# VHH binders against Tetrahedral aminopeptidase 4, part 22

Target 1, 336 residues: Tetrahedral aminopeptidase 4, of Pyrococcus horikoshii (o58468)
Amino acid sequence: MERIVKILREILEIPSPTGYTKEVMSYLEKFLKENEVNFYYTNKGALIAGNHPKPELVVIAHVDTLGAMVKEILPDGHLAFSRIGGLVLPTFEGEYCTIITRKGKKFRGTLLLRNPSAHVNREVGKKERKEENMYIRLDELVEKREDTEKLGIRPGDFIAFDPKFEYVNGFVKSHFLDDKASVAAILDLIIDMKDELEKYPVAFFFSPYEEVGHGGSAGYPPTTKELLVVDMGVVGEGVSGKETAVSIAAKDTTGPYDYDMTNRLIELAEENNIPYVVDVFPYYGSDGSAALRAGWDFRVALIGPGVHASHGMERTHVKGLLATKELIRAYIKWKG
Key: E = the ipSAE of ESMFold2; O = the ipSAE of OpenDDE; V2 = 0.75 times the mean of E and O plus 0.25 times the DockQ between their complexes.

## First folded at step 16 (VHH; framework vhh_nb_b201)

Design s02 (from s01 with S107N; at its last look DockQ between E and O 0.91; V2 from the best seeds 0.00; counts 0 for: pae E 2.6 > 2)
Fold by ESMFold2, look of step 16:
Structure s02 (fold): chain B 336 residues (1-336), chain A 120 residues (1-120)
Amino acid sequence: as target 1 above (336 residues)
Amino acid sequence: QVQLQESGGGLVQAGGSLRLSCAASGFTFSKYAMGWYRQAPGKEREFVAIITRRGTTYYADSVEGRFTISRDNAKNTVYLQMNSLKPEDTAVYYCATWHTGFYWTPNDYWGQGTQVTVSS
């Protein structure tokens, strides 16, 4: 198993639904310290890492994932929930999850349709999955609200879904490859570049709120001129993306990315024999979108590993992870 | 006990030169970016220069090309060579440290300052 995949597995195993990212940030702190890369936190909890005192390029990836939050304890003691980010309910039905209380206690459960037994519910296969007709079945002996309250579970507790990691013939299968695959590519690159990183005017931005739209809205070094977003590349109908390549996004829902920066990324991929595609993403926004909307005067581009089945049970290939790492390296070296 | 002791300030004529020193003790000097900020009465603190643990330098636009920061890890000292001084450079100059290496983050330690006065 390649180092980049080992890193990816490690960060996938750490729950980080948006709003609950301290544990994955602690992993990053340890990683950065072990590799002698300086870092600090922004006020809203993004982690900025780098060794050059004038980072003009910021490479950003997000560490937060989709998830859920306890909305209500139901009369039978099980849980109603509210989604965090664009969680696609049919693709998470039947997944195991962890309820994390505000005091750090953990409980197990399952996301299910209400009345999920096929032998009494003839609509189990057809009913549209919605928050109001699904619930978290709590793995505790509860039959009324008070039973669950005694456990310490309250509205506002986080619900983290199991990532379900596998590595088979070079394919990585898991929830939350968006965007932990990109984070893994950056961390693997940091190991390679740690002794020369100070030569390049770059910092890395690990964002904790991308899935709810404001991770990239603030917190940039005052010297920042360019933002390179590393986020999943789309594999699906109507795009050229491949799990074995890095995608370069020419345009997404928020408009075209910077013309010159995008052209340079294409040229660097060609010059370095990096497998790549160029795509237009019809339904896509990023930390780069958030930065521009917030009024930052940056040139912004987006690249990322090709990921199949986004926001669901995702898959990529180690070749795409490595291609993404190498394109980031090439761009950093070109800037310095 | 951590101490940062600035020296080398004084009165100098416009166009002249001055060299500030900052002697550090009570901490592991080589683990910190070192640098300078300055403040005139009634004005906000202004970043001047930083030198990273590994020797990479960065300067405020107002002093770039005229000031040079350097460090001597054997003597636990950081220096600021100030050439082509202007009346606008008049301020108290403070030696400072950053474990982050980024001048926009809070200092870990800072000195009492040394006055630099540039006469027109």
Scores: ipSAE 0.482, ipTM 0.819, lowest interface PAE 2.6, mean pLDDT 94
Fold by OpenDDE, look of step 16:
Structure s02 (fold): chain B 336 residues (1-336), chain A 120 residues (1-120)
Amino acid sequence: as target 1 above (336 residues)
Amino acid sequence: QVQLQESGGGLVQAGGSLRLSCAASGFTFSKYAMGWYRQAPGKEREFVAIITRRGTTYYADSVEGRFTISRDNAKNTVYLQMNSLKPEDTAVYYCATWHTGFYWTPNDYWGQGTQVTVSS
């Protein structure tokens, strides 16, 4: 297993739904310390890392994932939930999950349609999957609300779904490759460049709130002039993305990305023989978009590995991950 | 116990030079960024210069090209060479340390300061 995939697996195994990122941040802290990279936290909880005292380029990726929150304890003791982020419910049906209480207790469960037994529900295969008709079946001996309450489970507790990681023939299959794949690429790059990072005016921004739309809205170094967003590239009908290449986004739903940065990224990909595609994403926003809407005065570009089945059972390829890493490296070196 | 002791301040004529020193103790010097701030009477303390643990430097615009920050890890000392001094440079100069190495983040420790006075 390639180092970059190993890193990816490690961070995928850490539950990090938006709003509950303390565990993955702890992982990053340890990682950065081990690689002698300095860091600090913003008030919002973003992690900024780097060794240059005045970074002008910020490379941003988000560590938070889709998830859910306990909305209500149902009369039978199981859990109604609210989605965190754009969770595609049908793609998570049957997935195991961890319920995390505010006191740090963890329980197991499964996302299911309510009344899921085919022997009593003839419409189990036909019903539209919605929050209102689904629930988390708790793997505890509960029969009523009070039983679950005795366990310490309450509305407001987090629900993290299992990633279901598999690595086969270079393909990385897992939930939440958006955007832990990019995080892994950045971390792998940091290992490669740890001794020379200080030479380049770059900082890394690990965002914990991308899935809810405000991760990239604040907390940048005051000297930031450029933001390179590293998020997922889109693979699907009508787009050019490939799992084996890095996507350079010319435009997404929020508008075109910076003309000059985008062109430079293309040029660098060509010059360094990095497999890439230029693409237009039809239904896409990023922390870069959030930053621009928040009024930050810097240029923004976006790249990322091609990810198939986004917000579902996702897949990418190690070639795309490595391509992404190399393009980030190329851009950092070019700016320096 | 962390200690930062500044020295080298004094009175100098405009266009003159001074070299400040800061002797550090009580921590692993080589693991921290070091730098200087200054505070003029009636003004807020302002950033002057920073040097990372590996020697990368950054200066405030007001002193860029005139001041040079350096460090000697063997002596646990950071220096500020100030050339082409102006009356506007008159201030108490403080030695500071960063665990982050980012100039805009809060400092961990400060010295007592040394007075620099530049006469016209």
Scores: ipSAE 0.831, ipTM 0.926, lowest interface PAE 0.6, mean pLDDT 96
ESMFold2 (binder alone), look of step 16: mean pLDDT 83; pTM 0.855

Design s03 (from s01 with H99K; at its last fold request DockQ between E and O 0.93; V2 from the best seeds 0.00; counts 0 for: pae E 2.8 > 2)
Fold by OpenDDE, fold request of step 21:
Structure s03 (fold): chain B 336 residues (1-336), chain A 120 residues (1-120)
Amino acid sequence: as target 1 above (336 residues)
Amino acid sequence: QVQLQESGGGLVQAGGSLRLSCAASGFTFSKYAMGWYRQAPGKEREFVAIITRRGTTYYADSVEGRFTISRDNAKNTVYLQMNSLKPEDTAVYYCATWKTGFYWTPSDYWGQGTQVTVSS
């Protein structure tokens, strides 16, 4: 297994639904310390890392993932939930999950349709999946609300779904490749560049609130002139994205990205023989757009590995991950 | 106990030079970025210069090209060579440390300061 995939697996195994990113941040802290990269936290909890005293380029990726929150303890002791982010429910049905209490206790469960037994429900295969007709089946002996309450589970507790990681023929299959794939690429790059990182005016921004739309709204170094967003590339009908290439987004739902940065990224990809595509994302926003809408005065571009089945059972390829890493490297070096 | 002791301040004529020193103790010097702030009468404290643990430097625009920050890890000392001094440079100069290495983040430790006065 390639180092970048190993890193990806490690961070995928850490539950990090939006709003509960302390564990993955701890991982990053340890990682950064081990690689002698300085860092600090913003008030919101974003992690800014780098060794240059005047960073002009910020590379941003988000560590938070889709998830859910306990909304109600049902009369039978199981859990109603509220989605965190754009969780595609049908693609998570049957997935195992961890319920994390405010006191740090962890329980196991499964996302299911209510009344899921085919032998008593003929509509199991046909019913539209909604929060209201689904629930988390607790792997505990509960029969009433009070039983669950005794366990310490309450509304407001986080629910993290298992990533279901598999590595086959270079393909990385997992939930939450959006955007831990990009995080892994950045971390792998840091290992490669740790001894020379300080030579380049770059900082890294690890965002914990992208899935809810405000992660990139604040907290940048004051000297930031350019923001390179590293997020998922789109693979699907009507777009050019490939799992084996890095996507360069010319435009998404929020508008076109910076013309000059985008062109430079394309040029660098060509010059360095990095497999890439230029693409237009139809239903897509990023921390970059969040920053722009917040009023930050810097140029923004967006790249990322091609990810198939986004917000569902996702897949990418090690070639795409490496391509992303190399393009980030190329851009950093070019700016330096 | 962390200690930062500044020295080298004084009165100098415009166009002259001074070299400030800051002797540090009580912490692992080589693990911190070091730098300088200054505060003029009636003004807020402002950043002057920083040097990372590996020797990368950054200066405020007002002193760029005139001031040079350096460090000697063997002596646990950071220096500020100030050339082409102007009356506007008159201030108390403070030595500071950054564990984060980022000049815009709060400093961890401060010295007592040394007075620099530039006469016209």
Scores: ipSAE 0.874, ipTM 0.946, lowest interface PAE 0.5, mean pLDDT 96
Fold by ESMFold2, look of step 16:
Structure s03 (fold): chain B 336 residues (1-336), chain A 120 residues (1-120)
Amino acid sequence: as target 1 above (336 residues)
Amino acid sequence: QVQLQESGGGLVQAGGSLRLSCAASGFTFSKYAMGWYRQAPGKEREFVAIITRRGTTYYADSVEGRFTISRDNAKNTVYLQMNSLKPEDTAVYYCATWKTGFYWTPSDYWGQGTQVTVSS
């Protein structure tokens, strides 16, 4: 198993639904210290890492994931929930999850349709999955609201879904490859480059609020001129993305990415024999979108590993992870 | 006890030179970026120069090409060589440290300052 995949497995196993990223940030602190990379936190909790005193390029990936939050304790003691981010409910039905209380206690559960038994519900296979007709079945002996209240579970507690990691024939299967695959590529690159990072005017930005649209809105070094977003590339109908390549986004919902940055990324991929595609993403925003909407005067581009079944049970290939890492490396070196 | 002691300030004619020193004690000098900021009367503090743990330097535009920062880890000292001085360089100069290595983050330690006065 390649080092990039080992890193990815480690961060996938740490829950980080948007709003609850302290554990994954602690992992990053330890990682950066072990690799002699300086870092600090922004006010809203992003982690900025780098060794050059004038970072002009910021490479950003997000550490937060989709998840859910306890909305209400139901009359039978089980839980109603509210989604965090664009959680695709049919693809998470039946997944195991952890309820994390504000005091740090953890409980287990399952996301299910209400009345889920096929032997009494003839509509179980047809009913559209919505928050209103699904719930979290709590793995505790509860029959009423008071039973669950005694456990210390309250509205506002986080629900983190199991990632369900597998590695087979070079494929990585897991929830939350968006965007932990990109984070893993950056961390693997940091190991490769730690002794020379100080020569390049680059910093890395680990964002905690991308899935809700404001991770990239603030916190950049004052010297920043360019933002390279590393976020999943789309595999699907109407795009050319591949799990074995790095995707370069020419345009998304927020408009074209910077012409010169995008063209340079394409040229670097070709010059370095990096497998790549160029795509237009019809339903896509990023930390780069947040930065531009907030009024930052940056050139912005986006790349990332090709991810199948985005926001669901995702898959990528180690070749795409490595292609993404190598394109980031090439761009950093070109900027130096 | 942490101490940062600036020296080398004074009065100099425009076009002249000064060398500032900052002697450090009470902390592990080699783990910190070192640098200088300055403050003129009635104005906000401004960044002047930084040198990283490994010796990479960066300067404010207003001093680039005229000032040189250096460090001697054996002596726990950082220097600022100031050439081609202008009246606009008149300020109190403060030695500062950053464990983060980034001058826009809060400094960890700072000195009492040394006055530099450049006469026309």
Scores: ipSAE 0.569, ipTM 0.855, lowest interface PAE 2.0, mean pLDDT 94
ESMFold2 (binder alone), look of step 16: mean pLDDT 87; pTM 0.881
OpenDDE, look of step 16: ipSAE 0.849; ipTM 0.935
ESMFold2, look of step 18: ipSAE 0.508; ipTM 0.830
ESMFold2 (binder alone), look of step 18: mean pLDDT 87; pTM 0.886
OpenDDE, look of step 18: ipSAE 0.830; ipTM 0.926
ESMFold2, fold request of step 21: ipSAE 0.433, 0.426, 0.398; ipTM 0.797, 0.792, 0.778
ESMFold2 (binder alone), fold request of step 21: mean pLDDT 85, 85, 84; pTM 0.866, 0.867, 0.869
OpenDDE, fold request of step 21: ipSAE 0.845, 0.827; ipTM 0.932, 0.923

Design s04 (from s01 with T97V; at its last look DockQ between E and O 0.89; V2 from the best seeds 0.00; counts 0 for: pae E 2.4 > 2)
Fold by ESMFold2, look of step 16:
Structure s04 (fold): chain B 336 residues (1-336), chain A 120 residues (1-120)
Amino acid sequence: as target 1 above (336 residues)
Amino acid sequence: QVQLQESGGGLVQAGGSLRLSCAASGFTFSKYAMGWYRQAPGKEREFVAIITRRGTTYYADSVEGRFTISRDNAKNTVYLQMNSLKPEDTAVYYCAVWHTGFYWTPSDYWGQGTQVTVSS
């Protein structure tokens, strides 16, 4: 198993629904210390890493994932929930999850339609899945609200879904490849470049709020001139993305990405024989979108590994992860 | 106990030179970025220069080309060579240390400062 895939597995196994990223940030701190890379936190909890005193390029990926939050303890002691990010409920129905209390206790559960038995509910196959008709079945002996309250569970506790990692014939299958695949590519690159990072005017930005739209809105080094977003590429109808290539986004919902950065990324991919595609994304926002909306005066571009079934049970290929890493490397070295 | 002792300030005519020194003790000097701020009367402290633990330098625009920062890890000392001095360089100069390596983050420690006065 390639090092980039080992790193990806490790971070996938750490729950990080938006708003609860302390565990994955602890992993990053340890990783950066072991590789002698300086870092600090922004007020919002983003982690900024690098060894050059004047970073002009910021490479950003997000560590937060889709998830849910306990909304209410139901009369039977099980849980109503509210989505975190764009969680597509049918794609997570039946998944196992962890309830994480504000005091750090963990409990297990399952996301289900209410009245989920096909033997008594003729609507299980037809009912539109909504927060109001689904719930988290708690794996504790509970029959009433008091039972669950005594466990220390309350509204506001986080719910993290199991990633279900597998690695088969070069394919990585898991929830949350968006955007832990990009994080893994960056971390693997940091190992390769740690003795050279100080030579290049680059910093890495690990954002904790992308899935809710404000991770990239603030916290950039004052010397920043360019933002390279590393997020997912898309495999699907109407796009060219491949699991075995890095996608270069020409445009998304916020409009075209920077002309010169995008052209340079294409040229670097060609010059270095990096498998790539160029795509236009009709339904896509990113930390780059947040930065532009917030009024930052720097150039923005986006790349990422091609991911199949995005926001569902995702899949990518190690070749696409490596292509993404190599394009980031090439761009950093070109800026030096 | 951390100590930063600046020296080398004084009165100099415009166009002249001074060399500031900062002797450091009480911490592992070679692990940290070091640098200089300055503060003129009635103004906030202003970044001047930073040198990383491995010697990479960066300067404020107002001093670039005229000032040179250097360090001697064997002597636990950071230097600021100031050439082509101007009256607007008049300030108290403070030595500082950053564990982050980034000058816009809070410095961990700073000294008492040394006065530099440039007469017209």
Scores: ipSAE 0.502, ipTM 0.819, lowest interface PAE 2.4, mean pLDDT 94
Fold by OpenDDE, look of step 16:
Structure s04 (fold): chain B 336 residues (1-336), chain A 120 residues (1-120)
Amino acid sequence: as target 1 above (336 residues)
Amino acid sequence: QVQLQESGGGLVQAGGSLRLSCAASGFTFSKYAMGWYRQAPGKEREFVAIITRRGTTYYADSVEGRFTISRDNAKNTVYLQMNSLKPEDTAVYYCAVWHTGFYWTPSDYWGQGTQVTVSS
């Protein structure tokens, strides 16, 4: 297993739904310390890392994932939930999850359709899956609301779904490759460049709130002139993305990305023989667009590894991950 | 216990030069960025210069081209060579250490400062 995939597996195994990123941030702290990379936290909880005293280029990826929150303890003791981010419910049905209480207790459960037994529900295969008709079956001996309350579970507790990681023939299969795949690419790059990072005016921004739309809205170094967003590339019908290549986004739903940065990324990909595609994402927003809408005065571009089945049972390839890493490297070196 | 001791300040005529020194102790000097702030009477403390553990430097616009920051890790000392001094450079100069290494983040420790006075 390639180092970049090992890193990816490690961070995927850490539950980090939006709003509960403490554990993954701890992992990053340890990682950065081990690699002698300086860092600090913004007020919002974003992690800024780098060894140059005045970064002008910021590379941003988000560590937060889709998830859910306990909305209500149902009369039978199981859990109604609210989605965090754009969770595609049908793709998570049957997935195991961890309920995390505010006091740090963890419980196990499963996302299911309410009344899921085919022997009593003839419509189990036909009903539209939505929050109102699904629930978290708690793996505890509960029969009523009070039983669950005794466990310490309450509305407001986080629900993190299992990633279901598998690595086969270079393919990385897991939930939440958006955007932990890119985080892994950045971390792997940091290992490669740790001794020379100080030479380049670059900082890394690990965003904890991308899935809810405001992760990239604040907290940048004051001297930021360029933001390179590293997020997922889209693989699917009508787009050019490939799991084995890095996507360069010319445009997404929020508008075109910076003309000059995008062109430079293309040129660098060509010059360095990095497998890439230029693409237009039809239903896509990023921390970059959040930054622009927040009024930040810097140029923004977006790249990322091709990810199939986004917000579902996702898949990418190690070639795409490595391509992404190399393009980031190329751009950093070019700016320096 | 972290200690920062500045020296080298004094009175100098406009156009003159001074070299400040800061002796550091109580921490692994070579692992941290070092730098300088200054505070003029009635003004807020302002950033002057920073040098990373590996020697990358950054200066405030007001001193760029005139001041040079350097460090000697063997001596646990950071220096500020100040050339072409102006009356506007009159201030108490403080040595600082950054655990983050970013110039805009607060420094973690400060010295007592050394007075620099530039006469017109």
Scores: ipSAE 0.880, ipTM 0.950, lowest interface PAE 0.5, mean pLDDT 96
ESMFold2 (binder alone), look of step 16: mean pLDDT 84; pTM 0.861

## First folded at step 18 (VHH; framework vhh_nb_b201)

Design t01 (from s03 with A33S; at its last fold request DockQ between E and O 0.95; V2 from the best seeds 0.00; counts 0 for: pae E 2.5 > 2)
Fold by OpenDDE, look of step 18:
Structure t01 (fold): chain B 336 residues (1-336), chain A 120 residues (1-120)
Amino acid sequence: as target 1 above (336 residues)
Amino acid sequence: QVQLQESGGGLVQAGGSLRLSCAASGFTFSKYSMGWYRQAPGKEREFVAIITRRGTTYYADSVEGRFTISRDNAKNTVYLQMNSLKPEDTAVYYCATWKTGFYWTPSDYWGQGTQVTVSS
């Protein structure tokens, strides 16, 4: 297993739904310390890392994932939930999850349609899946609301779904490759460049609130002139993305990304023989677009590994991950 | 206890030079970025220069090309060579430390400061 995939597996195994990123941040802290990379937290909880005292380029990726929150304890003791982010419910049906209480207790459960037994529900295969007709089946002996309450579970507790990681023939299959795949690429790059990071005016921004649309809205170094967003590339109908290549986004739903940065990224990919595609994302936003909408005055570009089945049972390829890492490296070196 | 002691300040004519020193104790010097701030009368304290643990430097625009920051880890000392001094450089200069290494983040520790006066 390649180092970058190992890192990816490690961070995927850490539950980090938006709003509950403490554990993954701890992982990052340890990682950065081990690699002698300085860091600090913004008030909002973003992690800024780097060894140059005046970074002009910021590379950003988000550590938060889709998830859910306990909305209500149902009369039978199981859980109603609210989605965190754009969770595509049909793609998570049957997935196991962890319920995390505010006191740090963890319980197991499963996302299911209410009344899921086919022997008593003939409509089980026909009903549109929505929050109102789904629930978390708690793996506890509960029969009433009070039973669950005794466990310490309450509305407001987080629900993290299992990533279901598998590595086959270079393919990384897992939930939440958006955007932990990019995080892994950055971390792997940091290992490569740790001794020379001070030479380049770059900082890394680990965002914990991308899935809810405000991760990239604040907290940048004041000297930021360029933001390179590293997020997922899109693989699907009508787009050019490949799992084995890094996508360079010319445009998403929020508008075109910076012309010059994008062109330079393309040039660097060509010059360094990095497999890449230039693409236009039809239904896509990023921390970069959040930053621009927030009124930040810097140029923004976006790249990322091609990810298939986004917000569902995702897949990428190690070639795409490595391509992404190399393109980030190339751009950092070029700017320096 | 962390201590930062500045020295080397004084009165100098415009165009002259001074070398400030900051002796540090009470912490692992080599693990911190070191730097300088200054505060002129009636003005806010402003960043002057920073040097990382590995020697990367950054200067405020106002002093770039004239000031040089350096460090001696064996002596736990950071220096600020100030050349081509201008009356506008008149200020109390403070030694500072950064665990983060980013100049815009709050410093962890500060010295008492040394007065630099540049006459016309």
Scores: ipSAE 0.853, ipTM 0.938, lowest interface PAE 0.5, mean pLDDT 96
Fold by ESMFold2, look of step 18:
Parts: C-alpha cells; structure tokens; sequence
Structure t01 (fold): chain B 336 residues (1-336), chain A 120 residues (1-120)
C-alpha cells in the first residue's frame, strides 16, 4: 500500500463533519510537527502550514466532510437529524454512524427510513428518502425521550458516518474522499518536499468549512497572490474525469477559474507526463469561489483527483492521487 | 525566564548606518524565526524584517534593499544591519520571535526595544 493511501486511510478514520474538525486538526498538527513544518490557526479554525515567510501561493484543501446533527430526540428515544452539507440520503441509508455528545461520549447508530421493516411496510423500496421520513436508530436500549436524555445525547450533537475504507487493486473506496483524498495528496507531498519547502513561496491551507460554503472566505496570508484549490475532480456523464488522472477545472458553477493559472497547470501536466483532464463542472463550487466572493484579490485555479460517485460512496485510484500530488509539486516548483 | 535584549540603537544622521543586535536566552533559539518590529511615536508597531530558522529572509517594502537581517544560532543572536537611514526610520525597534515563521501571527516573545533616531 502506497504511503499516500496509508495517510488517506488514517485521516478517513477520523470523523470531521463540518463544525467538528478538532480531531482531524490534531492529526495535522502532529503530522506537521513530525515533518518540521510550521503552522498556525486562523480564528475560525483553518490550519495554515508552511516554512517560507512570504507565501505567494496558497494550496488549499478541506478537511471537513458531510455529516449530520441531532435535531430532536423522538418519542421512542431514537433520533431525528439534520444534514450537514450536501449529504445524499439514498447513498447513506443503512450506514453506521457515531453520535458524538458535547462531553465527548460516543454512541452508535444507523441511518434508516422510518418504519424500515420490509415485512410490514411495502413502501420501503419506493419511498423518497428525506430528512422527515428517515431517522438515526440508536444502538441503546431506549423506549422514550428520557432514556436518551440520560445518555447525555442532545440536539446539536454531531453524527459522523463510517467512511467504509477499502483498498482493492489500486482503487480506494470510501465515503469522504471529497476532500480527504486531496488532503492526503498534500500531506504525502509535504513528506517529499519538507527539506525544500522553504525555498518556495508556498503555504498550505487546511479548510474546515468548505462543505457549507464558507471555508475559503477568510484567513489567507496577506502575501497571497494565487490560490490553488485541491478538491475532487468529477467522474461522470458530460465530463472527462478519470479516477486515474488529475482533473483541471476550467470552469464551475461559480464561473471560470483563472485562465493563466489553468493554462500553466495544463502545460506543467504535459511537460511532466502527468495524466490529466480538463473539465467544466456543471454543479460545483469551492473554497476558491468562496474566497473570490468574499473579496480577496488573488487568482484562483482548481485541480483534484478524479472521484466517482461524489458525495456518496466514492471511489478513486491511487494513480489519480499520485497525479494530483505530482501536479501540485510541479506548480510549486514552477513558482520557484 | 525568556529574555530578548536589543542593543545598538542611537542617534545617526540621515544616510548613516546602525547595526542592531538582539541577544536571546531562556528558550531554544534555533526553533524560532526571529525578526524586528518598530514603533514610531503615535503610530502602530510595524513589521520590519524576519529571518527563518534556516536563514530565509523577508522584509517590509519600506526597508527592503536598505536593511539586512541575519542570525547566529551559536550565539543566540539576531542582527539588523540598517543602511541608508532616513528620518522616517526613527522608531523604537523591538526584537520578536515566531514559532510559526509568519510575521502576521502573534509574536511568541518580544523585547523591551532600542531607540533609533535619524536626524535630517
């Protein structure tokens, strides 16, 4: 198993639904300290890492994931929930999850349709999955709200879904490859480049709020001239993305990315024999578009590993992870 | 106890030079980026220069090309060579440290300052 995949497995096993990223940030702190890379936090909890005192290039990936939050304790003691981010309910039905209380106690559960037994409900195969007709079945002996309240579970507690990591024939399967695959590519690159990072005017930005649209809105070094977003590429109809390649986004829902940066990324991929595609994404926004709408005056481009079944049970290939890492490396070195 | 002691300030005519020193003790000097701020009367402290643990430097635009920061890790000392001084360089100069290596983050330690006065 390649080092980049081992890193990805480790961060996938750490729950980080948007708003609950302290544990994954602690992992990053340890990682950065072990590799002698300096870092600090922004006020809203992004982690900025690097060794050059004038980062003109910021490479950003997000550490937060889709998830859910306890909305209400139901009369039978089980849980109603509210989605965090664009959680695609049909692809998470039946997944195991962890309810995390304010005091840090953890409980297990399952996302299910209400009245889920096929032997008494003939509609289980046809009912549209919505928050109002699904719930979290709590793995505790509960019969009423009081029982669940005694456990310490309250509205506002986070619900983190199991990633279900597998690595088979070079394929990585898991929820939350968006955007932990990109984070893993950056971390693997940091190991490769730690002794030379100081030579390049680069910093890394680990964003905690991308899935809710404001991760990239603030916190950039004042020296920033370019933002390279590393987020997922798309495998699907109408795009060229491949699990074995890095995608370079020419445009998404929020408009074109910077033309000169995008063309340079394409040239670097070609010059370095990095497998790539160029795509226009029909339904996509990023930390980069959040930065521009917030009024930051720098250029933005986006790349990322090709991910199949985005926001669901995702898959990529180690070749695409490595292609993404190599394109980031090439761009950093081009800046030096 | 952490100590940062600046020295080398004084009065100099415009166009002249001074070299500031900052002697550090009470912490592991080689693990920190070192640098300088300055504060003129009635003004905010402003960044002047930073040098990383490995010697990479960065300067405020107002001093670039005229000032040179350096460090001697064996002596736990950082220096600021100030050439072509101008009256607007008049300020108290503070030695500062950053474990982050980024001057816009809060300093971890700083000194009491040394006065630099540049006569027109």
Amino acid sequence: as target 1 above (336 residues)
Amino acid sequence: QVQLQESGGGLVQAGGSLRLSCAASGFTFSKYSMGWYRQAPGKEREFVAIITRRGTTYYADSVEGRFTISRDNAKNTVYLQMNSLKPEDTAVYYCATWKTGFYWTPSDYWGQGTQVTVSS
Scores: ipSAE 0.523, ipTM 0.839, lowest interface PAE 2.3, mean pLDDT 94
ESMFold2 (binder alone), look of step 18: mean pLDDT 87; pTM 0.881
ESMFold2, fold request of step 30: ipSAE 0.406, 0.475, 0.442; ipTM 0.783, 0.818, 0.803
ESMFold2 (binder alone), fold request of step 30: mean pLDDT 86, 86, 86; pTM 0.870, 0.871, 0.870
OpenDDE, fold request of step 30: ipSAE 0.853, 0.851, 0.835; ipTM 0.935, 0.935, 0.927

